# Ledger of designs, part 2: VHH binders against Actin-related protein 2/3 complex subunit 2A (ARPC2A)

Target 1, 318 residues: Actin-related protein 2/3 complex subunit 2A (ARPC2A), of Arabidopsis thaliana (Mouse-ear cress) (q8lgi3)
Amino acid sequence: MILLQSHSRFLLQTLLTRAQNLDKAVELDYQWIEFDDVRYHVQVTMKNPNLLLLSVSLPNPPPEAMSFDGLPLGAIEAIKTTYGTGFQILDPPRDGFSLTLKLNFSKVRPDEELLTKLASIREVVMGAPLKIIFKHLASRTVAPELDRLVAIMHRPNETFFLVPQADKVTVAFPMRFKDSVDTILATSFLKEFVEARRAAALNTAPSCSWSPTAPQELEGAPKETLSANAGFVTFVIFPRHVEGKKLDRTVWNLSTFHAYVSYHVKFSEGFMHTRMRRRVESMIQALDQAKPLEKTRSMNNKSFKRLGLNEVNHTNSK

## First folded at step 4 (VHH)

Design B14 (from a4y with Y107F; framework vhh_7nfr_2)
Fold by ESMFold2-Fast, scan of step 4:
Structure B14 (fold): chain B 318 residues (1-318), chain A 121 residues (1-121)
Amino acid sequence: as target 1 above (318 residues)
Amino acid sequence: QVQLQESGGGLVQPGGSLRLSCAASGFTFSSYWMSWVRQAPGEGREWVSSISGSGGSTYYADSVKGRFTIARDNVKNTLYLLMDSLKSDDTAVYYCTTKIRYGDYVFMDVWGQGTQVTVSS
């Protein structure tokens, strides 16, 4: 579905490098932002070279969408289950962050598998509610504590819905963008995305559809969430789509779908506006000078995927 | 000051026609794509149509294809939306909009105040 990795490549590289060089006194203090406004901070001090602090900040959802501890439903248990005794959850977390984990290399030297899991902290935390729903689907049951309509809110305009049933889960994305150009680009991309999946339809992939109107499964959702200006994308998830190793892939793909579309739109917006303006300027000049215009190469979807790369910022200690 | 001002809305019977206008000022109109966006009562904004700076390329939402025509007059700095075969679900406030470039990757959204279209018996 999407090209974005479930683990942060930069975080994984940082963790592997630190694990390989524990004999060296090193000061690490890196803060960076990855797709969907997830912020990371890694700290190692020369005084305690065997202690690594990893802090993560999630998108800022409305307070009513958050669990009691400010994290998604099931996140703390998911962290404990995934990382075990090698990590400590700090309370309070680093100021300005949702979660801080402490790794002690002197107690255990984690292998590449464990460090890869740690680099996947975003998926572990953000995917926790979906994993609960899909583990029940894999067992042909429905979690008794869940409502008929489950809302996942990353930001006010980035809510998507799950309708869990014993034999299937319907996942609906009301697609909303703030301005008309983003809406045009998103609508075009979504129709192309859905048609490409339909043309390549296989029973092994979840079905996907686009509609200008809300699917009936969203009856009872808040009216503001039904004000989608780029239509509704619906996936139908069956037990076969969440069995075994497919579970993590499906969770990642769905939890990042809006971010994936947004990045395609932002990439297209930047390049399309620049190219459209240059094309218009060239046309005006050609009309004035009676000179032929040169053809401009069209952008393709592979270029959009590169915008998923993170930016790295150096933060200085005082 | 960059400004967009819509006009031409009103009450019309189903099957009727309206012509909306958008007067633009404060920027080089012919250099920018222009769009029409609508907002129905109790709903979010829906993109309707877009036109390139030269007028050589036009795009339409599936819901209005074959019924609406977008046009522009670069001499008068005016954008138009010609609406035919109007339906009750076309009832909305119609906005004229564009993105003004202020840097290589810095764009600012510009919106008009809107014009009300009501399609009713």
Scores: ipSAE 0.000, ipTM 0.087, lowest interface PAE 22.8, mean pLDDT 74

Design B15 (from a4y with Y107W; framework vhh_7nfr_2)
Fold by ESMFold2-Fast, scan of step 4:
Structure B15 (fold): chain B 318 residues (1-318), chain A 121 residues (1-121)
Amino acid sequence: as target 1 above (318 residues)
Amino acid sequence: QVQLQESGGGLVQPGGSLRLSCAASGFTFSSYWMSWVRQAPGEGREWVSSISGSGGSTYYADSVKGRFTIARDNVKNTLYLLMDSLKSDDTAVYYCTTKIRYGDYVWMDVWGQGTQVTVSS
């Protein structure tokens, strides 16, 4: 299995390389896409080697009611609090991006800790609303004006909900897929995922359940947002799940859950195609008494490329 | 300036009762959730109870359910903790706390000075 990291490893390496070579005038202009379709752009000009522009494009901007300056609820304040002095939020941001930060290395002393935090900009921005809710949960309170159903949208068809209470926060994911095969594979994966979590009895992991129907906590949500063809996955987050270092991991895991399921669905689809190819080749071989080609391996390679694994920031599970 | 001040602590025998008060000032008290948190000698902070701004919702730690009651008076800007059937394990410094909005959806933790509760014969 594959575990996702909270920071962009490529962004961190780019920032470290630049910080170690501030005495060298270089031209940098890199753009790339990572898991969950977050895009990054880094620019440094030879005319001003101490200024670095970092631009980030999120999958979807939040609606105005849940955003400040086009960013998720609390994101601007989270950026200011996390990064301190030596940076500036540019208005307007770079064309085609949600956010542009101007970093002045002559005003800030770049160390590995600060650069690692900067490489975590996705988590800081996208996780800001969840962090507000969970900080209140840790204090057994509910944030004013966030005491109702909270909808988080990463893409138009990928909305999940939080139902904040003082003793717990219910997080519900209506699972919807366009393709009928993906829907079947997703439903199977989700049922297995839920059972695997129960079997593991992990004290640090939030409880998880699957249901074909919307949980009661989602009453009052617009009908369109409750459209799910692969069921509903519900996590229950207790204060113990968001204390200390667990806060950032819980926020990351919830923010990437739909992408995690989509990744495994695509992998399962590839595996199923490979299995079918193997069966067909076995039948042909039996009839023709010929040696089969490495068609199943070729199919696996195509499946990996289709899943975009080269752009995924991940590690192997233990 | 936002301020919380606890009172009502003291020495009490096992099975006894105490009422803690927390006087709040400098913010719109009725708009914010309030909580009681305690810290026993040599231990970390333990959440005890929370109450919504209107008083309509209350939550309790399993260790105090049925024995403690949290209440508030929004006219007097005062939070209360009514403690019944006190046990030696309830010995702790009790703090009144809340989260005040600071900037655009960034919250600041506010703590009182604490009031000592000692349950001993």
Scores: ipSAE 0.006, ipTM 0.498, lowest interface PAE 10.1, mean pLDDT 78

Design B16 (from a4y with S52R; framework vhh_7nfr_2)
Fold by ESMFold2-Fast, scan of step 4:
Structure B16 (fold): chain B 318 residues (1-318), chain A 121 residues (1-121)
Amino acid sequence: as target 1 above (318 residues)
Amino acid sequence: QVQLQESGGGLVQPGGSLRLSCAASGFTFSSYWMSWVRQAPGEGREWVSSIRGSGGSTYYADSVKGRFTIARDNVKNTLYLLMDSLKSDDTAVYYCTTKIRYGDYVYMDVWGQGTQVTVSS
């Protein structure tokens, strides 16, 4: 269940356009926000047209006890492994950002594959702790330092837990929503989601269950993180679910699960609001002979802000 | 013994300013991210701001951006929240918090007792 592509399409297009026009001296400086409140910034100066700075701001930075240089466990190693030479991690990062990468197009001329991987920086960074746990599971072992209950927090109220074992990893999501209507809609959706997966007998996908109370595996978790008002969703991950190319898919699906549920809830809420609006419009039409106008709302669009991209991306030869 | 103790709250008129402090003890303060979280009467917890342990990186909720400034003094083991242009909607109990690595978890939450901020005429 991939809600959105693992790479930022806007970032990818920006990188592709820049890579195709390295002979042009351009000024590029803009930032935008995507789903899950991840913020990006890209900078290229006319002085150094072969240097691109990419900065990423995480919505809820992990504590330093869990991170290397302010990033999730294993993030630095994941970045080095994924991107290799031609990339530098800047210390300190750009003010207001969790991470800044410097790409030198003079040292490496990335093809579309490498640029797609760079556009996936959010997944690489935020998925790093899960990749450590799941690589050990694929080898039927347990990471020595991650052999107990592991808590991962992506956003406020989005803490989820892993209970690693050699033969399986239990992943539990305490589902919490601030709005009471969202809580009711989420609870209904989660029950239906679990039943649909069981009825479909999807042997290749991880099994899941829903419970109104915390599973026994979470007994040692901080009590405040167990304040779920939409129940608990538990997945059981076996080695077969994280072997080879399945690793990245499983990591992405788990990392985006809360966002996936939230989008479904917002879509349902928006649909209900649209139906109420249409009923009111129909009633007004009945009284005034006006024709109601029907419109469909989209709740799955991502927001992005582009400051100066078109007006500053030109050459000095004019 | 890990402890967080807030101070500096009080009653202030709209448009006024307050400076909150959080005294930390029992851990290597400079190695941990620190955050401010608030809770208004009858509402859930709302994250306000976070600062990296080494300094340099700060994050703010959209509702306070441009009005609040988070800062830390790693020599004094103290976290600050400088609040300007206060609004009635800023009325809440303000908590400082952090996540400390514990033996049975990779990390656990630590909370202070809170300090009351009331913005009223």
Scores: ipSAE 0.011, ipTM 0.171, lowest interface PAE 9.6, mean pLDDT 76

Design B17 (from a4y with S57R; framework vhh_7nfr_2)
Fold by ESMFold2-Fast, scan of step 4:
Structure B17 (fold): chain B 318 residues (1-318), chain A 121 residues (1-121)
Amino acid sequence: as target 1 above (318 residues)
Amino acid sequence: QVQLQESGGGLVQPGGSLRLSCAASGFTFSSYWMSWVRQAPGEGREWVSSISGSGGRTYYADSVKGRFTIARDNVKNTLYLLMDSLKSDDTAVYYCTTKIRYGDYVYMDVWGQGTQVTVSS
């Protein structure tokens, strides 16, 4: 599914095109929005064709000024480890964004592997806390800085919990929807999802269960997070589920689980069709390398017709 | 394991200057916002200033703008507050603090023991 893809296809294409045409004078200054309201901005100037600024805005609201720089636990380290040399994290980031990376393609040969990892920036950043927990699980240990109960919040109603132990990690999703119809549809979908996984005997996939009440592992969680109206989905992650190539897939699937359920619920109502169409339109505009300002100016042309453009332009001609 | 220790407080005349330091240990200092918070006698805690992990972004309370400068040395794991043009109203215990994140909205508040600043003749 589209929502389960770890990299931005449009971002990857933009990066590949730039990398293949570094000798061409191209000016890029474009912003677009993808599912789950992740926003991207890329900038390349003709003066510095080997420098690319990539800014990303994540759905996670910025923490208070006394905490991290608005990024999840371990995100800076994950960025450094994943991208290596030839990049710089800008502080402050571009106004209105969570993170800005400065990429110097003259210092590092841009290959497809690196560009695919850059196109996965949302997963690298949002997945960083889970990667810390799961790398320790793969080594059968627990990160010493972690509480018994770790909460990950993408939005106020999209908090999920991990209970890290040396032999396993329990991941619990309190499922909450604002609309009563969505709540009913979500509950039905989640029960079918769990039954389908159990019936298929997915031996390599984490075990999954659904309950109308909070699992005992969530004892001590804030009362407001236990008000799930579509039940609780619990996964049990063992070392085998996060070893080698399975790590990134497990992290991505868990990080996007709420969005996946929401997509399914909204799609069945036709409401998600409208949102998907808008995102496709945004992507088409970006693929055409059109700036959003071009369409804005076209719409504003009506005001210019009323003003008589020749009179305005000629009033103070030199 | 995570620890903050303030120093540099003392008695100073109105219009004078002080430099406060906060030594941090037990966490990756450069990855965390750091803040100064003060508590005057008989008052609640008042936020004074914050600085981003790299030092590239700083914020100040209106009461101290133009007089105080927050800085950090990530090699020495030390936070600073440079206080100029001190007023009697700046008399307070000054704490350095941070929020250690264990999840996107799970925080542990970490506080130092505080350092007393007294501005009087």
Scores: ipSAE 0.000, ipTM 0.228, lowest interface PAE 10.6, mean pLDDT 76

Design B18 (from a4y with S57Y; framework vhh_7nfr_2)
Fold by ESMFold2-Fast, scan of step 4:
Structure B18 (fold): chain B 318 residues (1-318), chain A 121 residues (1-121)
Amino acid sequence: as target 1 above (318 residues)
Amino acid sequence: QVQLQESGGGLVQPGGSLRLSCAASGFTFSSYWMSWVRQAPGEGREWVSSISGSGGYTYYADSVKGRFTIARDNVKNTLYLLMDSLKSDDTAVYYCTTKIRYGDYVYMDVWGQGTQVTVSS
C-alpha cells in the first residue's frame, strides 16, 4: 500500500520556513530530487529577501504535447489561474529546468493555502491537459480541437491514452517495463490490483479492467506506443468522477498511475529477492539433510552426523 | 468578441411548454458543442442538455429526459431548448454556455446572461 501526496512535503516546508522569516536576509541556493524524478531548485538572495525563485524539472513530454518550451498543453494558463498576482513565469527558465517561477512575497501575502498550492506545482503543470478534458466531460461536452484519441506522454516510454466522449472518457495505460522480471511482477500486480478493486465493490471509484491486448479504443494509435509487455489497464471515467472536488483527485490518480505501479513493482522485486534467497537456503538445507539418508539408514543421530560433516566440508554450518 | 444571448423565458403553468433561444456571435458556432445549464433559487448550477456542433449527438440530464429537446440552427447561429410538460422543479434561470478555444491553449467558459423560467400556477 502506497500513499502518494499531490504536493511536495519538502518544498512546502521550505516555503513555509521562508514565509515565516521574511524579515531576515538569507541566502538559499539548493536543489533536490523527489518521487518520479521531479527535481526542484530554490534560490533566495540576501539582497532580495522577498524574492524566491522556484525551478522545476519535470518528466520530458514529447514536442507535440508542449504548449510552451517544455510544458504540457494548458500549463501556462493553469499556473496563472492557480497562483495569480505576485508570481511570474521566467523566460528563459533556469538552465536545466522546465519551469522557473519568481515569487514576490511583497506583492502577495503568503498563507498556508497558497504555499500548499505552490508545493503542488508538479500536479498543476502535469495535470493541465487532463483537467481540460475532464472539465468538458463534467459539462457533457468534448473539447472541439481534440482528436478522437488523445495521447499523454509523461516520458517517451510512459504514454497513456484518452478517448474523450461527452458521456464518458476511456483512459488506457499500455504498461511497459524494461526488465523481464519487472514485467512479470508488474503483470501479476496489475491483475491483482484490478481484481481487488472489483472484489472490494469500490462504487465511488472509476471501474477498471486488465487485458493482455490493446482495447478497441486504441485502434489507430502508433504501434510503438502500443508495445505493452505487461498488458493494458483501462479506466472508464464518468462525469460523476470529475465533478467538484473529485476532479483533482481523479487527475492526480491518473497522472501518477504508471509511477505508482513502477514503485510497487520495485518494492515487490526487493521482497522477492529476499524470499528467493530464503527458498534457496531452505533447498540447500533439505538437500544436506537428505544426502546421509541416501547412503546409509540413519537412526536420527543428528548431532553425530553434523559433527562428522563439519570435519569434512561445512555443509551444515548455517 | 464572443457573446451568447438567451431569450424565451417567462411564467408558465405546470404542464405547459416554453421554447428558449440562444443567439451566438463572435465564433464559428457550427464547430462547437453547446449546452444549457440552469440554476434554481438557492441551488447550484445544474447541467440540463448538450448538443454537438453538427447536431448529430445530444445528451440530457435524467431529470429532463423525454420532456426537453435540444436543437440548433447553424445557419442562424442559434441554440434552442424546447421544454414540454414543465414542472415546478424546472423553475430556474437557464443559461446558454459553451467552452471555446481562446488563443493558444486557453479554453474559456462562455456564458450568456440567462433567461428566467418560472413554473407556477
Scores: ipSAE 0.000, ipTM 0.267, lowest interface PAE 13.6, mean pLDDT 76

Design B19 (from a4y with S52Y; framework vhh_7nfr_2)
Fold by ESMFold2-Fast, scan of step 4:
Structure B19 (fold): chain B 318 residues (1-318), chain A 121 residues (1-121)
Amino acid sequence: as target 1 above (318 residues)
Amino acid sequence: QVQLQESGGGLVQPGGSLRLSCAASGFTFSSYWMSWVRQAPGEGREWVSSIYGSGGSTYYADSVKGRFTIARDNVKNTLYLLMDSLKSDDTAVYYCTTKIRYGDYVYMDVWGQGTQVTVSS
């Protein structure tokens, strides 16, 4: 992942500056948008320099549905468990935001470790449902209300699914993009990503596969959520992948997977964008020049090998 | 199964009043935010007002603040919009809407059919 940190650097710096300078009266009132379309707002008034209001707007749900019931399952308990007594969840949240936290630095002066966890509020909130499922997996059980197909929606076009079992959890990502060029680039990237993981022999990491068609585990999912124009990516999570310190990393990697792919497609460096576009162009040219018989097949096989796109190896779900 | 059904629209004179109702069924009404959204001919949707599930918190668009009041009756599963000092600019189809939990962690937008409000002399 190009972005390896689970916390907002801007938010962390803001929190550190306030914690280190509580003796100075400062007035703050500003907002910003970060990677994965999360918006933050911070407010501090001169009359209450020890009180910081942090508001977060998540990709899901829409603004008109702002409430505690609009947050992911388990989010409120995850916030309480992670941050302790130095905070308060405000009801209602700030207008236009999904969540507002009131941080009181006069109760406890947080150290850098706690402030880093606070700067990870996005991970805490968005990861709450996965933590419930994976804590049960680590105990080789299934949560009572989460014993069937579980859908997680970051945005309307970024829904992914979990199929919890006592011995494993299958995680499936229907990959959808609005732009046809982005779809081609994403499909190429995903095939390369899956092949690279297989070639690297990451036998301690969750296995993954790519398929142009929905896996059978998604039977019963809403038809609209199965509209995957860039295929389906499936991960299999075993208890060993969520034991102890590995739980948070697995939750982060799965929660940010679609954003990671989108980053490489939409916001990747010119070199990566040019490289992927060049590969797609080469594949299209090879297909356009297709002729019957062994000659055409040989050219396509060479093109696919050069691009890392061996269809026999990449279409295991066929 | 989940349904929202608006009523109470009609023709009213400028400066007049109307009360819109939205009958909800098929879900635990008291557990969800409810909103009113309007759409004038040839325009996009404009959010008007929202109310928390308990009725304890209400929000309004600046264009209607002080003139409209959103309310709910959780025993009758009904949402209301009380509209005072109506202006010609309030002419629109008014929709009742919410985001219903569908499965675990998924919320789906639900819309009523709408009720027409016309403010004209």
Scores: ipSAE 0.000, ipTM 0.154, lowest interface PAE 14.2, mean pLDDT 74

Design B2 (from a4y with K99Q; framework vhh_7nfr_2)
Fold by ESMFold2-Fast, scan of step 4:
Structure B2 (fold): chain B 318 residues (1-318), chain A 121 residues (1-121)
Amino acid sequence: as target 1 above (318 residues)
Amino acid sequence: QVQLQESGGGLVQPGGSLRLSCAASGFTFSSYWMSWVRQAPGEGREWVSSISGSGGSTYYADSVKGRFTIARDNVKNTLYLLMDSLKSDDTAVYYCTTQIRYGDYVYMDVWGQGTQVTVSS
């Protein structure tokens, strides 16, 4: 089994290499893109080898989304709490990025734990609103400032909803895809996903359901956000699902759910195109008595491996 | 109702070959990713290989790449692992399992009883 990791493997490797060579003046200036269109930039100058600038470009929600200073609700506080001393949030961030952190390795020891936390910056920022809600759930309470319905917008058409209560939180994903083929594949995958969970009898895991129509909990949501041509997936989160180490895992799983479904749809779509091509080629061969050239589409090795790596930190068997 | 049953293990000399089989029942086999995972004596689980529901995509651990081949027969609901050029460090109990995981959520994580592979005397 391939397990996902909540941290960027390439970012972690870059940080570890820098930490091992703090006594050496080097120039670093790398930019790259990872899972879910998250873009990173790392900069170190030779004159300041103990100072590292990390910039992150996150999926852009619409301006009306619940955000503070262009970041999700609670993100600044989550950054301060997670990284402690030795870092600064730069304002303004690097051009074209949502966030820039300045890390001073002379003020903190650059051990693997700290670097792994820093490599998890995407989860720390994107998961911040969920952590606020779930920390209250773990204490069997609700933040008095929260509306009955909380919308989390990662990007246009990728909105999911939470209905926080003292004893549980309902999380609903309106699933929408642009292509009719993607919609059919997503719908089939989601129905199978929900049925397989029930068949496995996982009583300790959050309950999960699928419906072609919006659940009652979404009453009052804007109609455009309820345009769910692949149906609605609903999870019910209880305090036991967000206690201790389970908090970060639950946040990661919910924050990446839409991207996970999209990834599987893309793979299935590729397979569908391959099957259609084989059918056409077989027809041509039958008519012309010539051997066709056959090619197959397959899941990208890097995408598949990265998906597995992003979860291993929380799902390792020990 | 959902079951996986491995077979084909045994004692083999270094450089030898074995074919492992996993018979699946109680679910729509062709719809699910399948994997082989091994556990050597006194060690944790090590992922070996995975195959997509259609068989169109296969992935291998670096330690077995080029020596092992994963395959499936969706008509017979059977998963295979063809092992060539076996080494002493391939000695382990080999388990068949479903690849039905999403993050920490497991909506189907069915394991077989395992089949022992021993490479050497």
Scores: ipSAE 0.000, ipTM 0.157, lowest interface PAE 15.3, mean pLDDT 74

Design B20 (from a4y with A61D; framework vhh_7nfr_2)
Fold by ESMFold2-Fast, scan of step 4:
Structure B20 (fold): chain B 318 residues (1-318), chain A 121 residues (1-121)
Amino acid sequence: as target 1 above (318 residues)
Amino acid sequence: QVQLQESGGGLVQPGGSLRLSCAASGFTFSSYWMSWVRQAPGEGREWVSSISGSGGSTYYDDSVKGRFTIARDNVKNTLYLLMDSLKSDDTAVYYCTTKIRYGDYVYMDVWGQGTQVTVSS
């Protein structure tokens, strides 16, 4: 039920078009931003038509949660495993980006499947830590160094936690929003989301719950990471949820959960903001009519006050 | 070089018992979870049991609970599977396996050669 695609449609079309027309010398220099704040840049020069530079900028992670120049743990190895030879990771990356890949079409001529995987670079990078944990779960094991609470952090208010076990993995999302309206809308949406999942009686989907307080599984987490103002959402992932082709789906859904909630909140906010603005205006008008007039009485005469009251009656009787 | 070698398989009658062993070398055995996985003729791989590095935690597939026991000897770098009350459906090649760390959060699946268990008819 997530609206996000596993690959960038624009990136995939750009890659397919280039791969089909390598005999044509063209210049490409495109930069764009997609849903959940991933920025892309694609460059091809006429001098080197077989060389494509793809740069990606991810949400800003704290240094403590990252490896290799600000990428999620395991991202570099996931890139190497997924794309193989013919792709080179540039160091340093393009200025202003987290990662730059150099693709040489003269050394590798990928089919549509490999280009679709490259267009899924966001999923590959962001999902790398989750894939490590869930591959172990599918094998009913736990990685020795990941057998405690694991924090996945993109930004301070996008941190979520995994508690790996051999038979299940608990995934907990402390939900935090900066805007008070977004917090109210998110809390309402999350409660509805959990209730809808229970009502649907989805026996094959991961179990889901909402709580205003941190679940016991997060007992060891730093208190600053538990400062949720829209509650906690908890999923329980079993081996059946990460076997075979389900692995990538589960990783994608969890990696994009905060963005999914944010997207729904923003769509709801437009309508609710207009309604709330009207309600606030009504409240201000009512408060103005009921305002204590102590200062007006001490500084102005009764005839002035009576004139003001008559004006209010003319406005309200409409 | 990382190696896993199974032994102890054979032909046994229904209701019989077998003890499988897996000799591990080339890595810090006591630091890693170990598992038994089986593959019946014409079927995919099926997870059987897992044991933590210390031996303090064990997990079993529902089909073998109460009949199989997983154990390890960290001094001998050996993993065991004790199989009781064997059924014809337990006929399979049994593999010991683990995931070895080769880089920062990069893990490689390591498999033994397998040992054949045949429960007659």
Scores: ipSAE 0.000, ipTM 0.420, lowest interface PAE 11.5, mean pLDDT 76

